# VHH binders against Protein EARLY STARVATION 1, chloroplastic (ESV1), part 6

Target 1, 368 residues: Protein EARLY STARVATION 1, chloroplastic (ESV1), of Arabidopsis thaliana (Mouse-ear cress) (f4i9g2)
Amino acid sequence: RSEKSEERRFDQKMSAHGAGIKTSSSAVPFASPKSRFLSKQEKFYPRCTPRLTGPQSRDTPPKRDTGIANEKDWGIDLLNENVNEAGTNEDGSSWFRESGHDLGDNGYRCRWSRMGGRSHDGSSEWTETWWEKSDWTGYKELGVEKSGKNSEGDSWWETWQEVLHQDEWSNLARIERSAQKQAKSGTENAGWYEKWWEKYDAKGWTEKGAHKYGRLNEQSWWEKWGEHYDGRGSVLKWTDKWAETELGTKWGDKWEEKFFSGIGSRQGETWHVSPNSDRWSRTWGEEHFGNGKVHKYGKSTTGESWDIVVDEETYYEAEPHYGWADVVGDSTQLLSIQPRERPPGVYPNLEFGPSPPPEPDLPPDQPQ
Short names: E, the ipSAE of ESMFold2; O, the ipSAE of OpenDDE; V2, 0.75 times the mean of E and O plus 0.25 times the DockQ between their complexes.

## First folded at step 1 (VHH)

Design g2 (framework vhh_7d4b_2)
Fold by ESMFold2-Fast, scan of step 1:
Structure g2 (fold): chain B 368 residues (1-368), chain A 123 residues (1-123)
Amino acid sequence: as target 1 above (368 residues)
Amino acid sequence: QVQLVESGGGVVQPGRSLRLSCAASGFTFSDYAMGWYRQAPGKQRELVASISGSGGSTNYADSVKGRFTISRDNSKNTMYLQMNSLKPEDTAVYYCAADRYYSGWRDSEYDYWGQGTQVTVSS
């Protein structure tokens, strides 16, 4: 008889007959498939052995800790070392460097540096482009795009950007950081895409998130999450993870929380759909009244249910981890970009404003 | 009842401007990221511009960057797209969309959609 609710023991007890759910997730059937190719963020830098009779290969840019670049990851020296050169390493691999400086309307300036290489047999190649951009509207951008591919059809690319939008006349400022990455196998039915962003304004508004997609053989999965803080006490956090197989089986787990001044809600769903469209789900929710009592409720398609009120302190983060001073402190290289000298009596065209970084038009299942 | 209603479409000559509006009802507008999509004849639907729930962040397709401006007025539950320097290739049906999870840009699957409004740029 499955009329009695299922009980789970964990660090916190989950039960429809007792205090209800103690975690914000009701169940976790979703398992992240392991990637078997490019599982690290592999870069095809050839082994840099100095040539006995020629110039040495350049150093690689600093490595980053996460998917999103921070101040220590920016290779400002690459943009300042304006060189055009090419060579061959002792292992027979080739490399090149080139640089440029483009000017446009409304004070637009772009400095860039590109480097790339190819293995001795031409079986693999890679390229890496760094840039800084600015204009007279208070816009500044740092960026990098890296990519590689091999003769087996494997390919990968990644892009990082950091952007300042600043109204120099009104003290309105916003910093946005993002990264996009993709890898695809040529021999396996396998690939993944991810996009990360962090956005902050000078008034406490914060938005962070990620959008991920992957495929390994007969399984595809999606993972999305976001955090939003309005700087006025409002908080929204959510996650949504789901997967499917070539045969049409689908499953997922999602949850959301919204709080304002200690009052709010959490809700979620764990679900599974068979190829015959038979659906199982377990839903849960919490209502937080800010008075030391929490209403917890939920149900499943298999007859589990609960609806209880418990004595419990509400926890939520009303403020982002980073304040504006911290964001600015981590963006010193971005802030050091020098815009073009503005002639006396010439004012920036603010009708079109600064433009945020462009998003690639590539769908999640196509590498660049 | 959730509803998104577009307005402001029409027929204009190249180089002219239009302003599209999207009026939202039936949900807490400020909790949702909003976007404008378009579908040209014989093309797939593409993201034109998006804006976060607070209005603090925006994103634009490369083809419209510098010409179009997205904005929102949360007190009126309305989102706008100011379309300047219109080109024949901007001819499309324009759709308003809402995404409750702030998941995003071009790659997001929006929760609510409007019926669309036709924009034709022709001589």
Scores: ipSAE 0.000, ipTM 0.144, lowest interface PAE 16.1, mean pLDDT 70

Design g3 (framework vhh_surovatamig_d1)
Fold by ESMFold2-Fast, scan of step 1:
Parts: C-alpha cells; sequence; structure tokens
Structure g3 (fold): chain B 368 residues (1-368), chain A 122 residues (1-122)
C-alpha cells in the first residue's frame, strides 16, 4: 500500500515526497508559498539612498516583504508628527515627507503620513502612506499603502489594514484584517497579485483566507485557501490551486476538511488536462468517526479505486497556510487609536454599525 | 447591504466634459479599490479605470488615458470620474464597481450600481 501512501501525500500536498511521484499526468505545479512570494517581491523592489532629517536619520527603506515589526513601527511613528519637508541626496535622488488630518461627518477622523523617494532621473520611485481612522460608531482603522517602480519598468504595490468595529453599547467586537500585494515586470509578460484576510469576533468566530494569482515563464497560476472557525468547535479548511501554460496544459489540486470535536471529513481532487483536452483526475475522501478509525476511499480516471479503514494516527496535516500575520506581522497599534470626543447627548449614526461576518464560501469549482 | 449609486450622466457635445459621482454605502469604502466600468449600446462591459483604496495608485484603459481622471473621497464614501475631451465612442452606461481582483479567475468586480447614462453626440 506504498503506492496509496505516496498518492495520498501528493493529493494533500503534505510533503516533498508527493513531488517525487513519477507520472506525466500528476505533476506538482507549486513551490512553497513563502519562497514564491519573497523571490517575486525582491525582483521588483526599488532601492533608495537613506536621508538624514532633523534630529534623526532614516535607514534604507525596509524590504516590503519582511512583515517585521520594525518595518511597521517605522512608518507608524510619522502619524504623530506634523511634517511637510523634502530634500535631495548627494546622488541626485529626492525624498519627501508629508502629513495631514481630515475630519468628516459622524466623528470621522483620518490622520495620515506619506513619504517617498525618486531617483535623479525619475526612473525609480517609491511611496509609503500610513493612516489611522476612527468615527463615533466604534470604528477604528490602521493601515499602510506602499508602491514603487524601478528603472527597468518593474512596478509594485502593497497595502495592509486592520479594522475594529466595537459599538459603545454592545459587547460585540469584530476585527477585520487584510493585505494586498502585487508586482508587474516592465520587461516581460510577468506579474503576480496576492490578497490575505482575517476576520474574527469576540465570540470566537474566525475567517481567514487568501487569493493569489500570477504569471511567469508562460505559466499562469491561481491559489486560494480558506479557514473558518465558528467559535463552538467547528472547523472548515480548504485549498484550491491550479495552473495553466500557453500550450494549453492545465493542472490542479484541491481539498477541504470539515470537523467538529474530532468528527468530520476530508476530501480532495488532483487533476490534469492535456493540450488535447484529455482529463486525468484522482479523487479521495476520508470520514473520521471520532472512535480512532478513519474510512479512506478514492478513485482515478484510470480506473484505480480504494476503500479502506485505518487507524487515525496514520493521518498527517497539510502544510500550514501563510496568512495575514505571516505577511505583515502582529500589531496592537489599532487599539491605541483615539477617536474624536463625542459631545454629551450626541449619538453616532449607526447605519455604519458592525456588519455580521460573511458566511463561509464553499470551495471554488476548478475550471477545465 | 452594499449599495453603489451613480450620478452625473447626461447628454454632452463631442469635446465636452462631465463628472460622474458614485455614493457608496453598506461596506468599509476606504478598504476597497474602486472601478468605473461602462457598457456601450449593444456591447459587453468594458473596464475604464481603477483607483486603489487610498487613491495612491490609478490605472486606465488605453482609450481614456490622458482624458479621464478617477478620484475618491474616503471621508464622503464617494468615487468620481472626471471625463474630458469626450468622444462619440465614450457613449455608454457608466457603472461604479467595487474591485475584487482576487475573485474567481479573472473576474474583477463583486458589486456594481444601476449605472448612469452618458451620451456624446452633436
Amino acid sequence: as target 1 above (368 residues)
Amino acid sequence: EVQLVESGGGLVQPGGSLRLSCAASGFTFSSYAMSWVRQAPGKGLEWVATISWSGGSTDYVDSVKGRFTISRDNAKKSLYLQMNSLRAEDTAVYYCARYKGYSSGWDYFDYRGQGTLVTVSS
């Protein structure tokens, strides 16, 4: 049953051993998420000369793909300054720092700061904008947007934000976090886009996910995953990844699992479509009864099938999903935001009130 | 309930200008990229312009570059499209749309309004 063991590892994307399966219709299309992400961001990252300003010096702008606290904290500090300054470095590159403060209806307040640089000839540039927002409904937001381009015409953009909704008269608190990143080549038909989100409430309901897509070396790929926890012991996880080439080959891997207190199921499909539209697939499923036994079953388009019961301890978890916190790092700065003072007897317009968490999405159908 | 309401459409002479507005409600407007898409009579939907959540980045279809300017006011939860040097080919119903470039496949939008008609003719 070595064959079935290797096949299950491949279906679940749990190990490098799955990549070792020798079949022309079961290619492993996907590198690790962290490796792919960092390599692409580094290719398109602009570089700027550090500039001395006032009583402090600024180091070379941090790498946008690090997600470390130092990178986050550096820009956040500017929200506490009223600044409008610009300068030129010895190499002819320029820099600027500016800040603003906008007020709106219903106690709306936005404090923001922006900084940026540009090479002497304007062929390379970058900007970084930080903001905090609040209003009288219990809304708070902290975020950043970064963008740039280099002399080769490569361009990039990224953002992340955290939003808190907490009504003054309700014990319900909801936190929504998201990050979006993209890059595009100026010299070849290549680029990528990645989005992550996390949402949770005070009752333990949680939704996490990511959508990624890109193109490199005449190949396009899509990668989606989600995790949902209801705060009551129910867990839903799924992943759907697929790729295609200019030559018309397509392949993918998808799985989902649903559990409550150790009872549940997993199922998945690995598929491949050749340029002449011949389709191969292998589907698998597992039923967990909570009694130490697992029912495993599956089939392939080549006629292979299995239906067995094994001990629960033979099961291995899929590789961890890389979520918002892995991309941008943890922060508690959102909670430090001070909303505008609300006059006595004035109540906020609650049409901006907290929205209920969206229902979990079913795993997406794969295109053929 | 997500709601997008467009206004500002009308009849204009070639070479004229119009400014479209979109009022958004039912979601955190400042957390989403926003787009304008249009549908000419008897044609499919065509993407026109996108603006990032902060307004720091914009992109346009080639046929409107240099003539149209997309902008937003996050405090007012409003999206705008300034249309200059209008041509007969710009005649369409213009829709405000929430950009969701991570959605299934290459589908770019999850919500759009009812549209506002722009007619460019003499």
Scores: ipSAE 0.000, ipTM 0.131, lowest interface PAE 20.6, mean pLDDT 69

Design g4 (framework vhh_8pnl_2)
Fold by ESMFold2-Fast, scan of step 1:
Structure g4 (fold): chain B 368 residues (1-368), chain A 121 residues (1-121)
Amino acid sequence: as target 1 above (368 residues)
Amino acid sequence: QGQLVESGGGLVQPGGSLRLSCADAGSIFSSYAMAWYRQAPGKERELVARITSGGSTNYADFVKGRFTISRDNAKSTLYLQMNSLKPEDTAMYYCAATPYRYGDWSKYDYWGQGTRVTVSA
């Protein structure tokens, strides 16, 4: 029997520009913590190895994973069931499935469903909870939380949520998505944590990021990245990754870039610190003037340095724009949440109304 | 990455009480696990109490029944209520934060500068 019952899958998705709006996704098995830790270590350490030769040419920043773990498709139907059942299997293991709802002020409603299981001796257990939240202000939230442990002592926790809300100060609709995952090994000194977020408003303002941490025995590593778009063509991107060992060795790389219409800059540092505190680093930067000139500069502790202006056209290609239409299209399940019926004449407890109202646009042409 | 600031330490007689506070102005508090550690001269830093983002608590055996850890996520503040204090509770007390729910406190730089507690006659 070839079942991979200890492996779980999560999906990543993004929209790409090309011949129209394109959606792509990838699915990665959620393996045991040990397998996950080895994968993380391999991807991080090779990227952070210091370079010891020559001035650094213009480098394209490393491609980053974007998106949110999407595991809701497997459990969303539980929110449409009205269940409260439990049982015990012949091996003494137990299971349960339940649903309910909570009500609050301003039409607040939370529909939830929970399911789980436990071995006879309690050495292995798992739970999964799904929820929908809404109120009369236009707030909507969809989420899932999973956790478990096995008889080997491994443990894991995962959450994902998507929120639509109105900004009370700017009165703008926005969508925020986030996911967190972590795992701990029961058989070795190892664990990892990952957090992702994406935030979008209806005017094209966008913020994405991730914070990651892992440990394998006496080695720890940290990864962070962020992206910001102002909706008017400006983009800011950065990464910061580093690792250390109990022997006092540390190494890392970090960079940032900011561009608007072919004008901008990027800069970074690759560094290493030995156990006796000797530090090596290489810093680099580029200034792009948009006029066929690029200022390139940098230095290293090993004596490399450069500070030159070259004739070079900037061919900066930004990551595909992820705008409101893309986010709304991907948020079908969130937007399908039905708020509580509002009694006639009852309004949300808002300081100010949602004015000014949008100016009327001509309706789209009817399809031929 | 956020700055943690402890307060509430002081001088008390054996059997007395103190409440320590740890404040964070950052946006990380509600999703992070929080802990109180202490370190006396000539001793290693030791865990006193831990609280997860969801409110689950864990205590060192030598403080069970005497100390209570709690958090207020709306105020981004962690508390430690210390009752029936003993001379051996004399130490510098630190708060710590980690996004890693199961904790590896030795590898995170999310530490406050500490607040001193002295228990003497």
Scores: ipSAE 0.000, ipTM 0.264, lowest interface PAE 13.2, mean pLDDT 69

Design g5 (framework vhh_3k1k_2; at its last look DockQ between E and O 0.02; V2 from the best seeds 0.00; counts 0 for: pae E 18.4 > 2, grease 26.7 > 24.2, placed apart)
Fold by ESMFold2-Fast, scan of step 1:
Structure g5 (fold): chain B 368 residues (1-368), chain A 123 residues (1-123)
Amino acid sequence: as target 1 above (368 residues)
Amino acid sequence: QVQLVESGGALVQPGGSLRLSCAASGFTFSSYDMRWYRQAPGKEREWVAGISGSGGSTSYEDSVKGRFTISRDDARNTVYLQMNSLKPEDTAVYYCAKRGYDYSWSGYHFDYWGQGTQVTVSS
């Protein structure tokens, strides 16, 4: 049942972006124009200037690629070097490395390392900051922020962080991970932004999501999705994706599902709007009663309609990809953060929050 | 800062013609799609016409097709709307628009608008 419902939903999605699915036997002609949108392949990417990190003879972690980072690296050993250095490379570019150790109230500690570079003429620059934070409430944070710009006016910014919230007195713990990436063209009306997060608590509550936006070749797209698991068998999943291309043509696909122990619902809409504002849509839904009956309904602007109850057993296992043990295991570097020693007789202030992260040296550019 | 300044609005008799202009500054004009909208008293704003950035693609609301022509002059950072065979129902304030994107905030988009230019079609 589930597989056939998933297959039908997938076929509906494909029809929104392309005319004529070869295996579709639907009576409704899916006359949506072929999508010119090719997901990640049509994202703008800035031209990155090679990063020169300075002394080659130091025993440091492997050098990173220049520009936008494409993979997470927590770089914990960089925080132990405690160096402040600057220099000029043979090509006239300059570089710097800085490190610091900030202490605050309630056991707050932030260790950070920052490095950056600039081209000979100052037309390109980049900065990369790594940090760890902790305090006596049990809070721990790892983070990285990278940014840069090139001589063509392109700019980019990326951050990645992982946080442990732990209330020592309430025995409540949760881990939150997030990443944000952005790139903007200096010469074209092109750019993109992506935000991703996931949150877990020790009882199996899970929330994940992403918000993405981009523009390239006179096309704009938006992709959003979310997943929520309560750790007790309930699940909520949804996706909303749409694109606008050329001048006024839009199309999209959205759906959501909510289930608990085989009882729940799914619903969605595939839609298209022509430049003259003529709208086509196909909506569908399912209600699962958990008693071997499923209510299926839907309609389209081209006259297709159905509203039936069928005999069908629903099986739905509501589980996230990670359980708490897996999340903790993947968080080894976060858990390795050593908080400041608490003096005898000093108690943590549970109303104290961690200090905000360091503000970026090169803020994200905004369209003007 | 993005600025859009419309001009060319006037009182014309039915069947007459007008050319509206929109002077743009503060962005790389040739890279952006430009649009015209209008708003009559007591009505919602409606899209009228659009033109692509670097390309020559144009589109129009059905009620103005064949009567209105959108064009652009990238050397002068100006978009135009040529309006022919004007009707009393074309009476409105006409707005030039460029869509802005805040790449810092998950693709939140907003429109940059000019102050508008009044077109009145009456005898």
Scores: ipSAE 0.005, ipTM 0.394, lowest interface PAE 9.7, mean pLDDT 72
Fold by OpenDDE, look of step 2:
Structure g5 (fold): chain B 368 residues (1-368), chain A 123 residues (1-123)
Amino acid sequence: as target 1 above (368 residues)
Amino acid sequence: QVQLVESGGALVQPGGSLRLSCAASGFTFSSYDMRWYRQAPGKEREWVAGISGSGGSTSYEDSVKGRFTISRDDARNTVYLQMNSLKPEDTAVYYCAKRGYDYSWSGYHFDYWGQGTQVTVSS
């Protein structure tokens, strides 16, 4: 049905009567009062407002499943001077701030800052520690530790570390990141733990992983996963997750993926165990031939079975989404750590494994 | 081939002085930092002093500061250790050392050592 939306032509002629009112604008010369803006030089008295209030931190547990945060997110505040301060706030809470500088052999230096506070009644407390380490071997470390307890009885602990070092085998620069987090409820039989790690080298070798555990009363769950990249196109990924309920029911899911140059395999298992110990399981696999064909197979304890070849494009991540260039870019504070000045003629003790046999007479020393 | 030959070691009385020499050959002497080490009986070899290739900087182990002086003569390819106010604790074999570079980027550093010269401080 062709509904003809009509063109209505509204013509309205309104007549522009031009009445010429000759308003004689007697320009009264507004005498511009020379407002002597006496620029009151407000003497910016730098109110050295003594930061009367001590440092403050969070009063809640860390968030779960957040991975390894970047340096900028940790609020690292290393003091250059040795500080030992404490005070009491107006609300009766107390605070402290301290810093130190530890020296050791082989040019070892550790700068650290620590701060914390406690509520008036002692029901809440927190502590944060930052550190940077270096030595003459090129080792650098940046770290944070945070802990606390709140008035609800919740407690938590968190640590984060970044390390720059030379790999013992490849002699390549390596950056390693790690985080550990845990929290416990003050009111419930509940808690969780997470461990995260990332390892990178300059050739693209990458390892990532996490272990997670949680409990709520009679319920528990576990999660593990890992990713490996060899920097040459080989990829390994895996996950393993399982849970247990109050009733004794258990279930889990795990899979593994291996690929190189478009060829690879996937395999997995889903399983369930009932309170009466009846087990159900489904296993599956995929073989990817790199030619657009995938062999898919599987079976279950209930009698399911399949074995087919299908036309399917293989998709996998040959490189990590976050690799060496990225971690270097995000490790600016780590990289900025300055080692102590090395005295002339003093060389770091490199605890490297057995010294390779003396290489034959090196050609004459190229001028440094 | 890198060669280091230490000399000047002797038996001296406490409070005495001794000057050690190390003749270097087989490398561009002026381009390298030189070091003195010592090894007492039953102890590990320990660093004593260092001098930069340019000769502009020197460094000493704390126990020898103010008593020992490291110097170099690039024209003679020789590094020296002047030891004053010698103590029985200074008794050791003294070694001259040059850092070796691994050009294969193995990350391994090694030192070239001489045969050492015996210094004995005894009454």
Scores: ipSAE 0.012, ipTM 0.275, lowest interface PAE 8.8, mean pLDDT 81
Fold by ESMFold2, look of step 2:
Structure g5 (fold): chain B 368 residues (1-368), chain A 123 residues (1-123)
Amino acid sequence: as target 1 above (368 residues)
Amino acid sequence: QVQLVESGGALVQPGGSLRLSCAASGFTFSSYDMRWYRQAPGKEREWVAGISGSGGSTSYEDSVKGRFTISRDDARNTVYLQMNSLKPEDTAVYYCAKRGYDYSWSGYHFDYWGQGTQVTVSS
C-alpha cells in the first residue's frame, strides 16, 4: 500500500462537488406498470394473453455515482420470447414492452428488450433498453440505455456496457465496462454529466478513469482522473479537479504519481485565479528513491518554499484493489451469454491466462 | 529516449530462413510486451507476432503460425523473429513495436516503432 493519495487535498474542492447539480430532488410519482384489463374483456374463445402487469415505472433520474456499477447492480433480465405489448395502468399512465433479436454475419446475435412508460398527461416519460450480444470471435456484450423526463422538467440519459473480447495482438481475454450518465434540471441552470470506464485483461493490465462535469447556476466544476496498472508493478495515477464561477474566479488541484518497485514520484499543484487575473499557485513534489529516503520539495507564488529529505517508507498501491479475478467473478451474466451454434472446427482463440496486453488508445475525448 | 532498431532483413529463396533482431533501449525492456508487424507494398501494416514481457506467452497470426517463432533476450534487450519456410507472400518491411503506458497529463497511448527491415522472398 502507498502513502495517502491526494484525496485529502480534494477536501478543499469538496464544496464544488457537494454543491453539484441537485437532480435527486426532481423525482416524480412513478406510474405503475401494472394493468388489470383482464376483467373487462371476454370472448367466445379462451383469451390467450391475460394482461395482468406491465413493466415497473422508471420516472426517477439516476443518482450521481462514486464508481461504475457491475452487472448485478442493473438486474438485466432479458425476455426469452418475442413480445410486443402495451397497456394502461389504473392511474391513467401508459406503458409498453417489446423484445426481439437481430442476427448477422459471423455468428452475430443481439437479444434485446425495450420498455417504457408515459404519465396520463404526458408530463413524465421514460424508456429503457437492455441487450446482450455475441459473435463467433468470442465477443460478448451486455448493455443498458435509459432516458426519461418528469413533471418537474428534469431530463436524464444513462448508458452502461460490459464487454468481453479477445485482444487481436495478444489473444488475451479482456473485460471492459463503461458508463455515462447525465441529468438536467427543469427549473434551474443545473445539470451534471459523468463518464466512467474500467478495463481489465487476464494478465493484470488495468485501466480506470472518469470524466465528470457539474453546473449549478453560476458555478461549474470538472473532475478527471485515471489509473493504469501494467500488471508487472508499474503504476500511474493522476487527477485534475477544477471549478469556476461566471464572475471569473477559478481554482483547482491536480496531481500525478508514477511508481515501479518502490521507486517513483508524486507531484501536484493547487491554484487559484481571481477575476482580475491575479494567480496564486503552490506546487509540490516527492521523489522516492526506494531506500527509505524521500525528497520533498515545493514552492508558491507567495514565497513559500521547501526542499528537504526525510526518512519515510514508500507506500503506494502496486496492484489494483479490484482486478481481473474480481471482474471475472462479477461478470457471470456476461460470461454466460451463449453464442449462436457454430460450424464444426471454428473456435475463438480466447486466452484466460498470463500475458500483459497492448494498451488501447485512450478515448478521443481526453485531450491534454 | 525509446529506440527500436531492427536488423536481419535480406533477400532469400522460397523455403529459406531468416532471423530478425530488434535492439531496444530507453525503457525497462523486461516489463513490456514486444510485437512484430509487417507491411507489404501496397498493403496496410499487419500484426505478425507478439511476446509477453516475461517471455512466457507468445502469439502469432494464423498465416505464420508454425513457421515463425518470436523470442526475447532480456539480458540483451533484444526481440527476435525466426522465420522459417519463407514464402513470397512474406515479402514485406518488418517492424518491431512497443506499446507505451503514459497517463501523465496526456493520457494517450504512445506506440514506438523501429525503422523496419526489408525481407524479400523471391526466386
Scores: ipSAE 0.000, ipTM 0.129, lowest interface PAE 18.4, mean pLDDT 74
ESMFold2 (binder alone), look of step 2: mean pLDDT 80; pTM 0.804

Design g6 (framework vhh_4orz_3)
Fold by ESMFold2-Fast, scan of step 1:
Structure g6 (fold): chain B 368 residues (1-368), chain A 122 residues (1-122)
Amino acid sequence: as target 1 above (368 residues)
Amino acid sequence: EVQLVESGGGLVQAGGSLRLFCAASGFTVSSNYMAWLRQAPGKRREWVALIYSGGSTDYADSVKDRFTISRDNAKNTVSLQMNSLKPEDTAIYFCAARSYWYEGSKSEYDYWGQGTQVTVSS
C-alpha cells in the first residue's frame, strides 16, 4: 500500500443494537508533543500559575459516554415477553429471540431475554441480552448487553447495569451503576473501550469514575478519572490521561484535588518522555486554607518556577449525585424488579424509586 | 458454594490441538463473564479469552485466530478450543468468572478454578 498515508485518520467504527456501521473521529488522543515546546524555555507570569492540560473548573464526566445511557428503550417490556422464535431469511441470514429463567443459591433468580441475528456465513452477527437478577439477600440487578460484528471484521460490545447490594455486615444498601462500551476495527489496528461507573450507599458514600483506553495503529491512549465523597463533606477528585506511541514517545497529564469544608489542596503534573527516555515535566500545586488565602506553587524541568500566596476565596461545592441525567433520572424505571419470597424476618425489605407495580396475575414461566 | 473445575489439559506436539473444559457449579455461566487465563513458569498470569454474558467473545493478540472460546448453557460449561499450538502456549490454564467486565483486570474476577496444565513440546 504504497499510497497509505503516513498519518492515520482518527476514525472509530461502531454499530449498536445491530444497526448499521457508525464512524466517529471525536475520540482522538490528546495532542502530540510540540517540537518548538522542547527547543526553547517558556516564559510565564507567576500570577498565571500555568496549567497545560489540567481542568480549571469542576470536572464533568467524559462527553463521550457509551450511548446506551441515551437510549429510551431499556427493554423492560422484553423481559415481560416469553417468546422463543427463530428463522432464516431468503438471503441465508438467521435471527432468533429467546427467553429464559435461571435459579441458583440463596434464592437467586435470573430472568432474561435475548435476541440476535447472523449472516449466512457468520461474518456478521449481533446479539442483545436483557436480564434482571435478584436473591434473598436484597440483591437486585437490571442489565443489558449488546454486541456484534460485521463482514469487514469490525466488532463492538456495550453493556449497562444497575445493581443493589445489601451488606449484612454493615447493614447498608449499596447501589452500583455501570456502563461499558468498546469497538474494534477489522481493517485497521484501531479500537477503543469506555467504562463509566457510579457507586453509593445509604450514608452518602459515593464513588464515580471512568476508564477509557484507545488505540489507533501505532498510538495508544488512556484516560481515567474518579470522584469520591465520604458522605461527611470530604471530596476527592482526580484525572489521569496519558498516551504512548510504538516509537517510544509518551506524554500525559494528571491532577488531583482533595477538599473538606473549604480546606484542601490541588496538585498536578504534565509530563513528556522522548524515545531516548529524556523526561520533561511541569508540576503545580495549590493549598487552600479556608481563610481567603491560597498558596500556589510549581516548577518545570525547563526552569519555570513559582511560589506565591494570593487573595482568593475558595469555593468548592460538593455535589455527591452529579451524573448524566439520562442514566440517573431514568434509574427509577430500571429498578422495577420484584423481590423473591423469603422467610419472614431474615432480611429487611429495601425499596428504591416509585412504588412497584402490582404483581402480575400470571407468574412468568419456570426455568427452561 | 461456587466452583470452577478445569479439564482437558495434557501434553501435545507443536502444531497440535487441545480442548479445555470448565465446569461451573453454584452459578450460571450464561449470566456471567467467563474467561480463560494462563500462567507460564516464572511469568505473570496472562488473559487469553473472554466470553460475555451475551455470547460475544474477545481474544488476546497472542492467541487470536488460533483459540476459540465457547459455552454450553445446558451443561453449564465453558470450553477453549486451542489450535496450532506453539511451545510458547505451555502454561497452567485457569477458568475465571465475574458478574462485570473490565479488559485486562485480574482483580475483577470473582471466582477461579485451580488450573489445568498444558504442555506443548517442540
Scores: ipSAE 0.000, ipTM 0.168, lowest interface PAE 16.1, mean pLDDT 65

